VHH binders against p49116. Designs and how they scored, part 110

Target 1, 238 residues: p49116
Amino acid sequence: EGPLLSDTHVTFKLTMPSPMPEYLNVHYICESASRLLFLSMHWARSIPAFQALGQDCNTSLVRACWNELFTLGLAQCAQVMSLSTILAAIVNHLQNSIQEDKLSGDRIKQVMEHIWKLQEFCNSMAKLDIDGYEYAYLKAIVLFSPDHPGLTSTSQIEKFQEKAQMELQDYVQKTYSEDTYRLARILVRLPALRLMSSNITEELFFTGLIGNVSIDSIIPYILKMETAEYNGQITGAS

## First folded at step 7 (VHH)

Design r80 (framework vhh_brivekimig_d4)
Fold by ESMFold2-Fast, scan of step 7:
Structure r80 (fold): chain B 238 residues (1-238), chain A 120 residues (1-120)
Amino acid sequence: as target 1 above (238 residues)
Amino acid sequence: EVQLVESGGGVVQPGGSLRLSCAASGFTFDNYAMSWVRQAPGKGPEWVSSISWSGGTTLYADSVKGRFTISRDNSKNTLYLQMNSLRPEDTALYYCTRHGYEIPFKGDYSSQGTLVTVSS
């Protein structure tokens, strides 16, 4: 009964803090990341299928996959965010921390490996020239992952994931009819998302603004946010 | 025009208490989530606490959890921050702000802030 996603769900527009500072700093990076996280969570809750699973299941799904959704969002919004410049600034800060002996070599190595994986993922997506429709359905495939431990509605979640896969296939075959293997190239990028450490993502993109509060603690607040502004934006969309 | 007017700042000794107030005008106050954000000397903005439009849900930064209490009175269009067990590290300019999904936590600055100094 009807498509999983509507045209409204394909729209994903990040509004960056303005103006961009002369010197890129941790607080600008964290504010930008927080805006992307909120946009990603509000995108998820706008999906009727997501709402149909109920609040407890919804919270469990987002807690399990927020880092994958966030990373897809970073790739999708890489140009708007000037992500390459942000990552270069983080690398520079990290190199200065080595010289000042403020962090262990093992920790620095873990963070550098994470940044490298993130850059490679974003570069792969850019080379494939993933469009807005494709990003929307990739996010839906990630969101409706039935294989996370502790989920209670796995059969319904799997059905929604399969529906997302089918709708993506139909779109790709219609829009990129000459590229028989495009869908396969896109889907094989997804396993890389599970290699991204949520703890390192929190450290790099969030602790500078929200402190050491975990994203797991913030997710229920975001998903249950009640404001006239939120309702006007989410329910007023065509 | 959205206007936020903070008050209640001052100088207090470590272990002391202060209550900050934020008077809102120019928008429907009870339709918006609100936050407190602070900026310490030599540091960038740090989110402190948020409260939902109804007052039913609150969030706190770990640095203030158990010491600060955010509250609101929608009948008076006023946001509050009760600060207990104050530490020198709490010294900062405190801003109230309106937040939503587009501008989370840090929110819109429409105020001059109120200075809190904790000195031994």
Scores: ipSAE 0.421, ipTM 0.736, lowest interface PAE 2.7, mean pLDDT 86
Fold by OpenDDE, second read of step 8:
Structure r80 (fold): chain B 238 residues (1-238), chain A 120 residues (1-120)
Amino acid sequence: as target 1 above (238 residues)
Amino acid sequence: EVQLVESGGGVVQPGGSLRLSCAASGFTFDNYAMSWVRQAPGKGPEWVSSISWSGGTTLYADSVKGRFTISRDNSKNTLYLQMNSLRPEDTALYYCTRHGYEIPFKGDYSSQGTLVTVSS
């Protein structure tokens, strides 16, 4: 069998809404997040191994790992997104909610901690200076995770994950031969993704666009979306 | 009893600097993210800056970014706000707050804040 990923899967370019507003409003934040989500989903869809799993399995797989993929995307696109600014804006908006007594104290704490977890994760990835190939393989590893409940074809998923891991190992060994422990340093970051709440992520980044609709419910639509349609949204949306 | 006591406020000329402190007691300080909030006369409270429990992550409002620096010393249970290049619009009563609770003047834990006045 050929490699799991090709050079085409390394490219991961997020286009931000334009123009950037002077004040980052909820709409801008949500639109930016949605574009990243779409990009992540379409990236997954472009992988032949992903396609080979079939539509039902694909959908279930993405439903299980979308938050992790999204978070890796945030890290990878942090500079382009001005993620720190976005997160600051979110905090500011959250403060308004606090003043309006819309959130419980415990919920406020959870949300704020989640925001900091996101920022710290992204900072840690930046510190490691993760490159495009490494991100691609990391995304593949989290995508092809067989340990989510309710998945079919778990043996095949595991095989793909192993392949991703092996290819990453080969890449790191070849590219960063002087850094013996780079692979380990990279992989140990993945558990942090599992500590992040998908519900809170959804609330922070997507509530402004989808309201009470869950990301889970729109994932099938995103996966069926034509690339041209997605591109059209990118160019037409501000 | 949870207590937050702000200090370091005063009168300063535009372009000047101040360093605010917030002494925390009555809870495990290093388990909580902390924030600075300010309230200008006649205005509602405005979020200024936040810092994670470890200090590894900091966030700033756009209005203070590049001028203010939030930090903390967990060994001293103290939150700081270094304020540089102060402007008249920075004039406000500054509060520190523990996340998980409302703004100090609305929550169960009240704080008096520290007044910062920037004027020529």
Scores: ipSAE 0.018, ipTM 0.270, lowest interface PAE 7.3, mean pLDDT 86

Design r81 (framework vhh_brivekimig_d4)
Fold by ESMFold2-Fast, scan of step 7:
Structure r81 (fold): chain B 238 residues (1-238), chain A 120 residues (1-120)
Amino acid sequence: as target 1 above (238 residues)
Amino acid sequence: EVQLVESGGGVVQPGGSLRLSCAASGFTFDNYAMSWVRQAPGKGPEWVSSISWSGGTTLYADSVKGRFTISRDNSKNTLYLQMNSLRPEDTALYYCTRHGYSIPFRGDYSSQGTLVTVSS
């Protein structure tokens, strides 16, 4: 029937905490990441196709793909977030942890490999000059992934993913008509998202607020928030 | 100065009930979502329940769903947790938390918590 996404779903505006501190700290990094996570969940909630799958399926899909959505959001909002500066600060902290013997060498290696993969992904997306329409459809492809273990309604999810792929193809072919292989270059970036550990993303961007509380526990809460409550959280309104 | 003062804990037998309260001050209570978090001896914090600023939306951990009820009274700046059908594994120090500019839980609490012990 209608398109999977409207122009409303292309709009993705991250409002950063203000004022920016002179020196980056854990609170600022976690607050910025939390706002991006909330924005990403609200974006998913606003899609009629997503709503049509029902609450249980919605929760299962987002729990399975939040790290992929978050990473796409980091790439899309990298400039607004000053992501390169944030990652540099995290690397510096990690190097200090080596000197203070606070983390095992194996764990540090895993975290550094994750940061390298994240930097490489964001750099690749920036070099491809991915636009807002392309980001919206890439997020939809990731959201409507029928291949996560334990999912129900997989046939309907697959149909929505195929619709997202079709609409992305149509958009790219019309908008970038001179670049015959642009869609292929974009799509081959997506498998890298599945290689990124959600546990390490959580440790880098969220663990500074309270230890041992998982994003998995927070997702159902965010998905069930009233629109006014969501807007209050995103704008920081008192 | 944000202050949260928990009360209502105690010793109760399995199957019993307790009602926890959290008195909030130093901020506009009705502008913030609130949560209950517990910490069992020797374990990390576990999220229990959350309630929206208006009270219109509530969420529960699977381990307490159907047994616990979160509520709030914005006129009294007070958060509540009604705990029914208590089990030994519910034994923990219970904290209330304010959601702010970050995700639901903060690493630093101004509260001392209230101890709930479920034993014979």
Scores: ipSAE 0.000, ipTM 0.289, lowest interface PAE 10.6, mean pLDDT 82

Design r82 (framework vhh_brivekimig_d4)
Fold by ESMFold2-Fast, scan of step 7:
Structure r82 (fold): chain B 238 residues (1-238), chain A 120 residues (1-120)
Amino acid sequence: as target 1 above (238 residues)
Amino acid sequence: EVQLVESGGGVVQPGGSLRLSCAASGFTFDNYAMSWVRQAPGKGPEWVSSISWSGGTTLYADSVKGRFTISRDNSKNTLYLQMNSLRPEDTALYYCTRHGWSIPFKGDYSSQGTLVTVSS
C-alpha cells in the first residue's frame, strides 16, 4: 500500500485555447472550461486507487463531484486562465441581460451570488497560497467522497478519502511546520464547494455546448475514452 | 477554406431509415471531433450525436439512443449518421459541425444542412 498520490499527480498544467480572441465570447469560455474539465478527468483517471474502484463507481463518483473538482481547478489555474477576466466578461453579459430584460431578476441574482461565492473561494485559496501538493490532496479528498447519495462501495471510497486526509496532514505538518493551524484553515474551505450549484456552473462556463447537452451526460463519454484519445485531447493540439 | 457539405436527407415513412453524410474539406478532418445537430421548424438547435477524432468514442442524445449510429471514415473525410426507426418528431434540418474538442460544442452551422421529413 504505497502513497495514494505520486509526484505525477501534483503536475496539473492547463493549456489554454490559442489565439485568444479580441473579445471574450461564449465559445472561448466554453473551450477553456472544457479543457479544464478534461484535465481534471484525466487527473482522476490516473490515480490507481480510483482505477481500482471500477468503471461504474468511477462514473458515479465523478458525476457526484465534478463541480467541486472543476471549482478547485478554477482556483488552481486562475492565473493561467485569467479567470478574473472571464468572470468580468460573464458579469458584463449578465448586466446587459438585465437591461434587455432577457433574464428574470431572481435568476440573475442567483447567478451573481454564485459568481461572488466563486470569487471568494478563489481569493481565499490565493491568500492561503495553496501549493500543488495541497491542491492534489484537496482534489483527492473531494473525489473520494463517500457521502454522495446513490454511491456504491462507500466503505472503500471512505478509506481512500481518509488516506488522502492523512497524507495531506503529513505533508502540511512537514512542509509548513511553523504554521500549526494551516491544515485547519485549508480544510474549512472545502464545505463551500458543496454550496456551489452545478447547474449554475454549467450556465456560466458551458453555455457553448450544443443544444441541451449536460455535463452529467458528457462525463461517461470522457471517462470511457481510450487512453490515446484522452491524451490527444488534453495535450492541446490534435 | 473549411467546408462541410451534408447530404442524404429526404422524405421517409415512420419506422423507415436514412443515412446522412457530411463531406469535410479544407482542414485535417481526423484532428477534430464531429457532431450532428438538428433544428425543427420554430425550435432552437438540438444536439443529436458526437464522435471523437478517432471514432473510438461516441455520445448520443437520449431521444435517439438505440436508433441512430454516428460513424466516420477518416480516409474519406466523411461523417455519417445512420438513422433507424425514424419518428415524425425526428423531422428537422440536420447539420454537421466541427469541434476543437471532443465534447458537443456549440459549433458553427455554416452549411445549409440536409432536410429530413418523416411522414406518410
Scores: ipSAE 0.179, ipTM 0.561, lowest interface PAE 5.3, mean pLDDT 85

Design r83 (framework vhh_brivekimig_d4)
Fold by ESMFold2-Fast, scan of step 7:
Structure r83 (fold): chain B 238 residues (1-238), chain A 120 residues (1-120)
Amino acid sequence: as target 1 above (238 residues)
Amino acid sequence: EVQLVESGGGVVQPGGSLRLSCAASGFTFDNYAMSWVRQAPGKGPEWVSSISWSGGTTLYADSVKGRFTISRDNSKNTLYLQMNSLRPEDTALYYCTRHGYSIPYKGDYSSQGTLVTVSS
C-alpha cells in the first residue's frame, strides 16, 4: 500500500475574503474562519485512507477533531490570515464587554485563557519553523485519532495514525538530519490542542453563524458537498 | 452596494403554500452561498435553509425539512423558497442573506424582509 499522504496533501493555500475591512468585524472573522474550516475539511476529504473509512466514520472523526485541525490551520496560515490582528480585534471587543459588564467575569477568563493558549501554540509552531510536510502529517495524526469516544473502526484509524507517525519520522529524520530532537519537540506540542475548548473556538471565530447553527451541524454538510463544487469554494475562483 | 429585496410573503391558511423570492444586485450572485432566515414576533432569528453558490448542495432546518425547498437561478440573480404545508409556527418575517462557503450566516440580513402569516 502506498504512502498515507502524497505531495498534493502538502499544499494548503488559504484565500482570504477581499477586501479586508479597515476595522475587523464579526462577519469578516467568521468568513475567514469558515474558509479555513472548509480548506481543512477539503484537505481531509482528499486523503484516500480517510475516504476508505466511509461517510459515517469520516463525519465522526471530523466532529471529534475539527478544533484540533482548525487550530493547526490557524498556526499554519497565521501570516496569510494576519491572525495576530484578528486576535487583537477579538481582545479589544472582550475589553469593551468587560467595561460594559455585558459578559460574565468567569466567561471572560475562559476566553482569555483560550486566546493565550492559542497564541502560545501558534508561537511555538512558528519558533519551530514547521514546514508544509510537517503540518500535513501533524494534521493526519490529529485526524486519525482512535481514542475519541463513540468511534467505530478504531483499529483501522489507529493503523492510519501509526502510518502518519512513521512517515513524519522518516521525513523529519531525512530533511532535518542534524536536529536529532526535532520530532520530539514537534510531537510534544500536540497534547495542547486537546486542552483547547471547541466551544470557545466556536464563540471566538464563528460568532457570525445563526444561533441555531453549530459547527457540529455544518461538518456533515461540508463533507457531503460534491468535489467540483467544493473546489470552487476552496480555490476562490471568481 | 449590496441590495437584497425579498417578496412573495402574504397571509395563508394552515396547509397552504407560498413562494418567496429574493432579488440580488450589487455583487456577483453566483460567487455566494445564500440562506433564508426568519424571525417570529418576539423571538430571535432562526436559520431556515441554505444553498451553495452553484445550487448543487442544499441544507434545511429540521423544522422545515420535507416541506420547504430552496432553489436559485444564477442567470436571474434570484433566490427562491418554496414553502408547502405551512403551519402557524412558520409565521415570521423572512430574510434572505448572502454568505460564503455554503454555511448559514446571520450577517448581511436585508432590513425589510417579507412577512409570512399563517392563520385560520
Scores: ipSAE 0.224, ipTM 0.567, lowest interface PAE 4.4, mean pLDDT 84

Design r84 (framework vhh_brivekimig_d4)
Fold by ESMFold2-Fast, scan of step 7:
Structure r84 (fold): chain B 238 residues (1-238), chain A 120 residues (1-120)
Amino acid sequence: as target 1 above (238 residues)
Amino acid sequence: EVQLVESGGGVVQPGGSLRLSCAASGFTFDNYAMSWVRQAPGKGPEWVSSISWSGGTTLYADSVKGRFTISRDNSKNTLYLQMNSLRPEDTALYYCTRSGYSIPFKGDYSSQGTLVTVSS
């Protein structure tokens, strides 16, 4: 009933850890990435269509697409995160690891290719000047993906994805009426998100996680947090 | 300077109970999620439990669900772990960590930990 997304779903404000260290470290990067992941999951939880699918389906969807949502979030928040500085520091560390023979050449190549793909994606989105409404709908298209293995309610998920696509089309055609090919330029960027490895994303951004905890294992717990508690976490309130 | 001091460890028989405490100083305790992490001899660190800044949300590793209870007293800057129905597999050094605003994601710890030994 009604539009899939409202104006409240366009708001996506990341609060960075303070202060930024003089030298970037695993702790700062992991905390920054964790805040973005929390914000992304809170955003998904706020969508009435998402809530209507039920808790089990919600968990399965986010577990399947968190890397795509996270990557879209990195692109959207690239400026506030100083993402280019973070990626440059990671690249410099990898180049030093080659000199010290700490990683295999094949592994370094895989990680460097992932970083290149991420930079290309973020640069493409920046060049297109993707706005907040467009990001919200792209995240919705990714979230309501019916083609992940093991999903139930796939017909309803597909309907919500189609609704997201239709509302994005309507928005772009009305807001950027003189640019008849803008929607096509935006949508052709999305397939690249599925080529990026969630395992490499975890290695680059979540190395500071405690023990053997994976992103996949924590998703159900974050989705179960009470709204007031969750809001306190993302705003940095005491 | 962040300081975390664990206490309450000891030797206990299988099925027994222990209560661990962590005294925090050097930061605004009620602004941070807190976690318990353990490390058994010859193994890497394992996340055990986390608690939100307010104490309203708690998270547990599958291995300890139903047996352990995490809690905090923000007025005393103290974190607790109530450990019931202890098993030999729970034998480890236990550390408390400051987890930032994200749970159970990360922590920093440089304290010595408190040793828990479960043996007959």
Scores: ipSAE 0.139, ipTM 0.528, lowest interface PAE 5.9, mean pLDDT 84

Design r85 (framework vhh_brivekimig_d4)
Fold by OpenDDE, second read of step 8:
Structure r85 (fold): chain B 238 residues (1-238), chain A 120 residues (1-120)
Amino acid sequence: as target 1 above (238 residues)
Amino acid sequence: EVQLVESGGGVVQPGGSLRLSCAASGFTFSTYSMSWVRQAPGKGPEWVSSISSGSSYILYADSVKGRFTISRDNSKNTLYLQMNSLRPEDTALYYCARTPYIPGLKYDPSSQGTLVTVSS
């Protein structure tokens, strides 16, 4: 079999909503996040190995790892998104909510810690200067995780993950030959993704857009969309 | 190595003005949103303002709206905070960061901050 990923899978270009509002608002943040989510899912769909797993397995995989994929996407697109400014807006909003006593102390702590973890993760990735190839392989490793409960075809998923890891290793050895421990440094960041709550991520980035609808419930529909429809969602062209 | 060096602090009377600067190095400044955070004596850190990489988005804490202006010069890798109509409650150590204020977040260890004291 050929490689798991090709150069076409390295491209990961997020288009921000246009025109930019004068002030960051919840709608803009949610729209931006939505586009990133769709881009991530479209990216997954473009992988032949992913397609080979079948629709049911694909849906289960994405449901299991969408938060991790999304977070990697945030890190990768942090500059384009002005992520730190977005997070500042979110924090500011939360602070206002705190003043209004709308949230419990425990919930505030959880949300703030989650935002911290997100920012820290993105900062760590920026510090490592992760390139597009490395991001692609990391996303693939996250996507083809066989250890999620309820998955079918776990052996095949594991094989794909191994391929992703091997290809990443080869790439790093070739591209960063003088940095012997680079592979280890980038892989060791992956556990941080598992510490992040999908529910909190959904609340922070998507509630203003989808309301009471869960991302989990939307994923099957997104994965069934035609390519043209995907493109429309990614670029906002309607 | 990432370095953020704040300057421009001092002692001013109420109603006075100061302009803070933050010199950035060790990273691509023009690609990062930047923030000002302050910490008053005996209080926790407080977010002050943020500006996007291209200055398209600017945010202020309610406490400083209308009085403070954040700006940046990407050609000089410098972040600014113009502070007008200063009040005693603005007294604090001011820090710049590549991140918004997040509770528990460690800011750049190289950042020493610049002290602003507003007193009669």
Scores: ipSAE 0.006, ipTM 0.262, lowest interface PAE 10.9, mean pLDDT 87
Fold by ESMFold2-Fast, scan of step 7:
Structure r85 (fold): chain B 238 residues (1-238), chain A 120 residues (1-120)
Amino acid sequence: as target 1 above (238 residues)
Amino acid sequence: EVQLVESGGGVVQPGGSLRLSCAASGFTFSTYSMSWVRQAPGKGPEWVSSISSGSSYILYADSVKGRFTISRDNSKNTLYLQMNSLRPEDTALYYCARTPYIPGLKYDPSSQGTLVTVSS
């Protein structure tokens, strides 16, 4: 019946930690990543279709797709994050680890390949000049993916994904009417998200967390936060 | 000005109990998740427990699960940690912290903390 996403779901505003240090450290990177992850889950939680799936399905779905959702968020917020500067700092840290023999060459190769794939993905999205509506629908297509292992009821999720794809198609055809192949160029970028390891994403962006806390354990915590607390964090209000 | 003041630490024998308190001021306590973090001498910080703003979700480190209980009183702007069946390895300086966004994220500078020593 109604549209899957409203104009409120197009708004995706990341507030960065301030001030930015002269030389980036793991704590600044971790806080920036944590804010983006929180914003991404807040965005998903606000979708009526997502709420309708129920708490257990919501948790399973976000656990399955958080890395894809996070990576789309990195691409969308690349400018506000100065993502190229963050990735350069991570590469510099890895080069120092090689010199000190702290990591195996095979592990470093895996991490560097991940960074290269991430940079290529973000560059392709920037080159395509993906707008806020397109990002919202791409995130919805990723969120409502029925093909992750361990999902119990997939038919409703599949219907929401199809709705997201149809609404994206309608938007692109209306807004970019002279560019017949734009939708195809956008959609062929999505499979690359599944080639990036969630474990490597955790290692690169969440190393500054205290204790042995995994993103998998964080997801149910954030999804069960009271709405007032959730909104207070996003808006920066006391 | 954000202030967190921990209290309730002391010297206790193995198997004993202590109740820590954290008095918060300078922010709207009822809208933040809160955590307990500890640091043993010469070691890095270790996350102990987190509680959501309305106590709907609570998380514990495996090392304290079943022995420690985190709670809060939003009307008093106070966070608590009830520590039972204390072990020598629980000896540490205990800090409370706001946990905006995600558990385990260190946001506020460490306050003074409260020292817990478990020895015979």
Scores: ipSAE 0.468, ipTM 0.746, lowest interface PAE 1.9, mean pLDDT 87

Design r86 (framework vhh_brivekimig_d4)
Fold by ESMFold2-Fast, scan of step 7:
Structure r86 (fold): chain B 238 residues (1-238), chain A 120 residues (1-120)
Amino acid sequence: as target 1 above (238 residues)
Amino acid sequence: EVQLVESGGGVVQPGGSLRLSCAASGFTFSTYSMSWVRQAPGKGPEWVSSISSGSSYILYADSVKGRFTISRDNSKNTLYLQMNSLRPEDTALYYCARTPYFPGLKYDYSSQGTLVTVSS
């Protein structure tokens, strides 16, 4: 009963750090990425269906799919973030690391291929002109994935995923009634998200993190954060 | 003006204990998450521990879990790190950091650092 997502779940507004530096640095990139990560987790927490699955299931789902949610967020917020400028800065840093012999050529090639895949994904989403409702339902489909290893509540998760798919279909058919194949073009973009390495995403966007903190290890603590504290993180309030 | 001033560093034998303190001023301490970071000679910075604004959430690096305890006193604007069962590999410059985002994904201000030396 009722829709899986409400209009409040369609709103996804990223507030960038200010001022933007003249030359992009690791700290600015990391802060921007951290804000997007927090916004993505806050979005997931706000879904009643997600809350209904319980704390342990919630943690397992987000740990399994945070990279997919983050990548969808990068595509959705690409203009606000000036993502192309960020990726160019990362490439320049990477090229300097090759010249200084700080990284192996094989590792550099792997990271560059990941950047290419990310750019192609974001470009395909931009070309399709994916709207806010479509992004919200794509994130829901990714979030409610029953096929991650180690999940124990798969039947209920699958039911929520099917509900997300049905509501996306209804939206697309109503809104883009003359584009018969739009839904298919959108859905075939999703498998590419699972080919993206979470470790390489951490290396590209979270290099400014202190020490050995992995995103996977911190997710349970972010999800348990009090609402007021969570809002303070997103808005940067003192 | 944001200021973070540490104290409590020194030289200690393996298996010993030290308590670090960090006095904060120039901002509303009670609304920020805080972290301890260390930098060993010739190495980059290593995150040690983080604590949320209200102490509801605490994280430790695997290397210090079970040995170190982070705490804060918001009435005194002070952050603490209790270090027990110290090892030679804990030798580093320790500094406290103000983190806008728990669990300390990055920091915007850090202290000057205090040296902790554990002799082998």
Scores: ipSAE 0.000, ipTM 0.334, lowest interface PAE 10.1, mean pLDDT 84

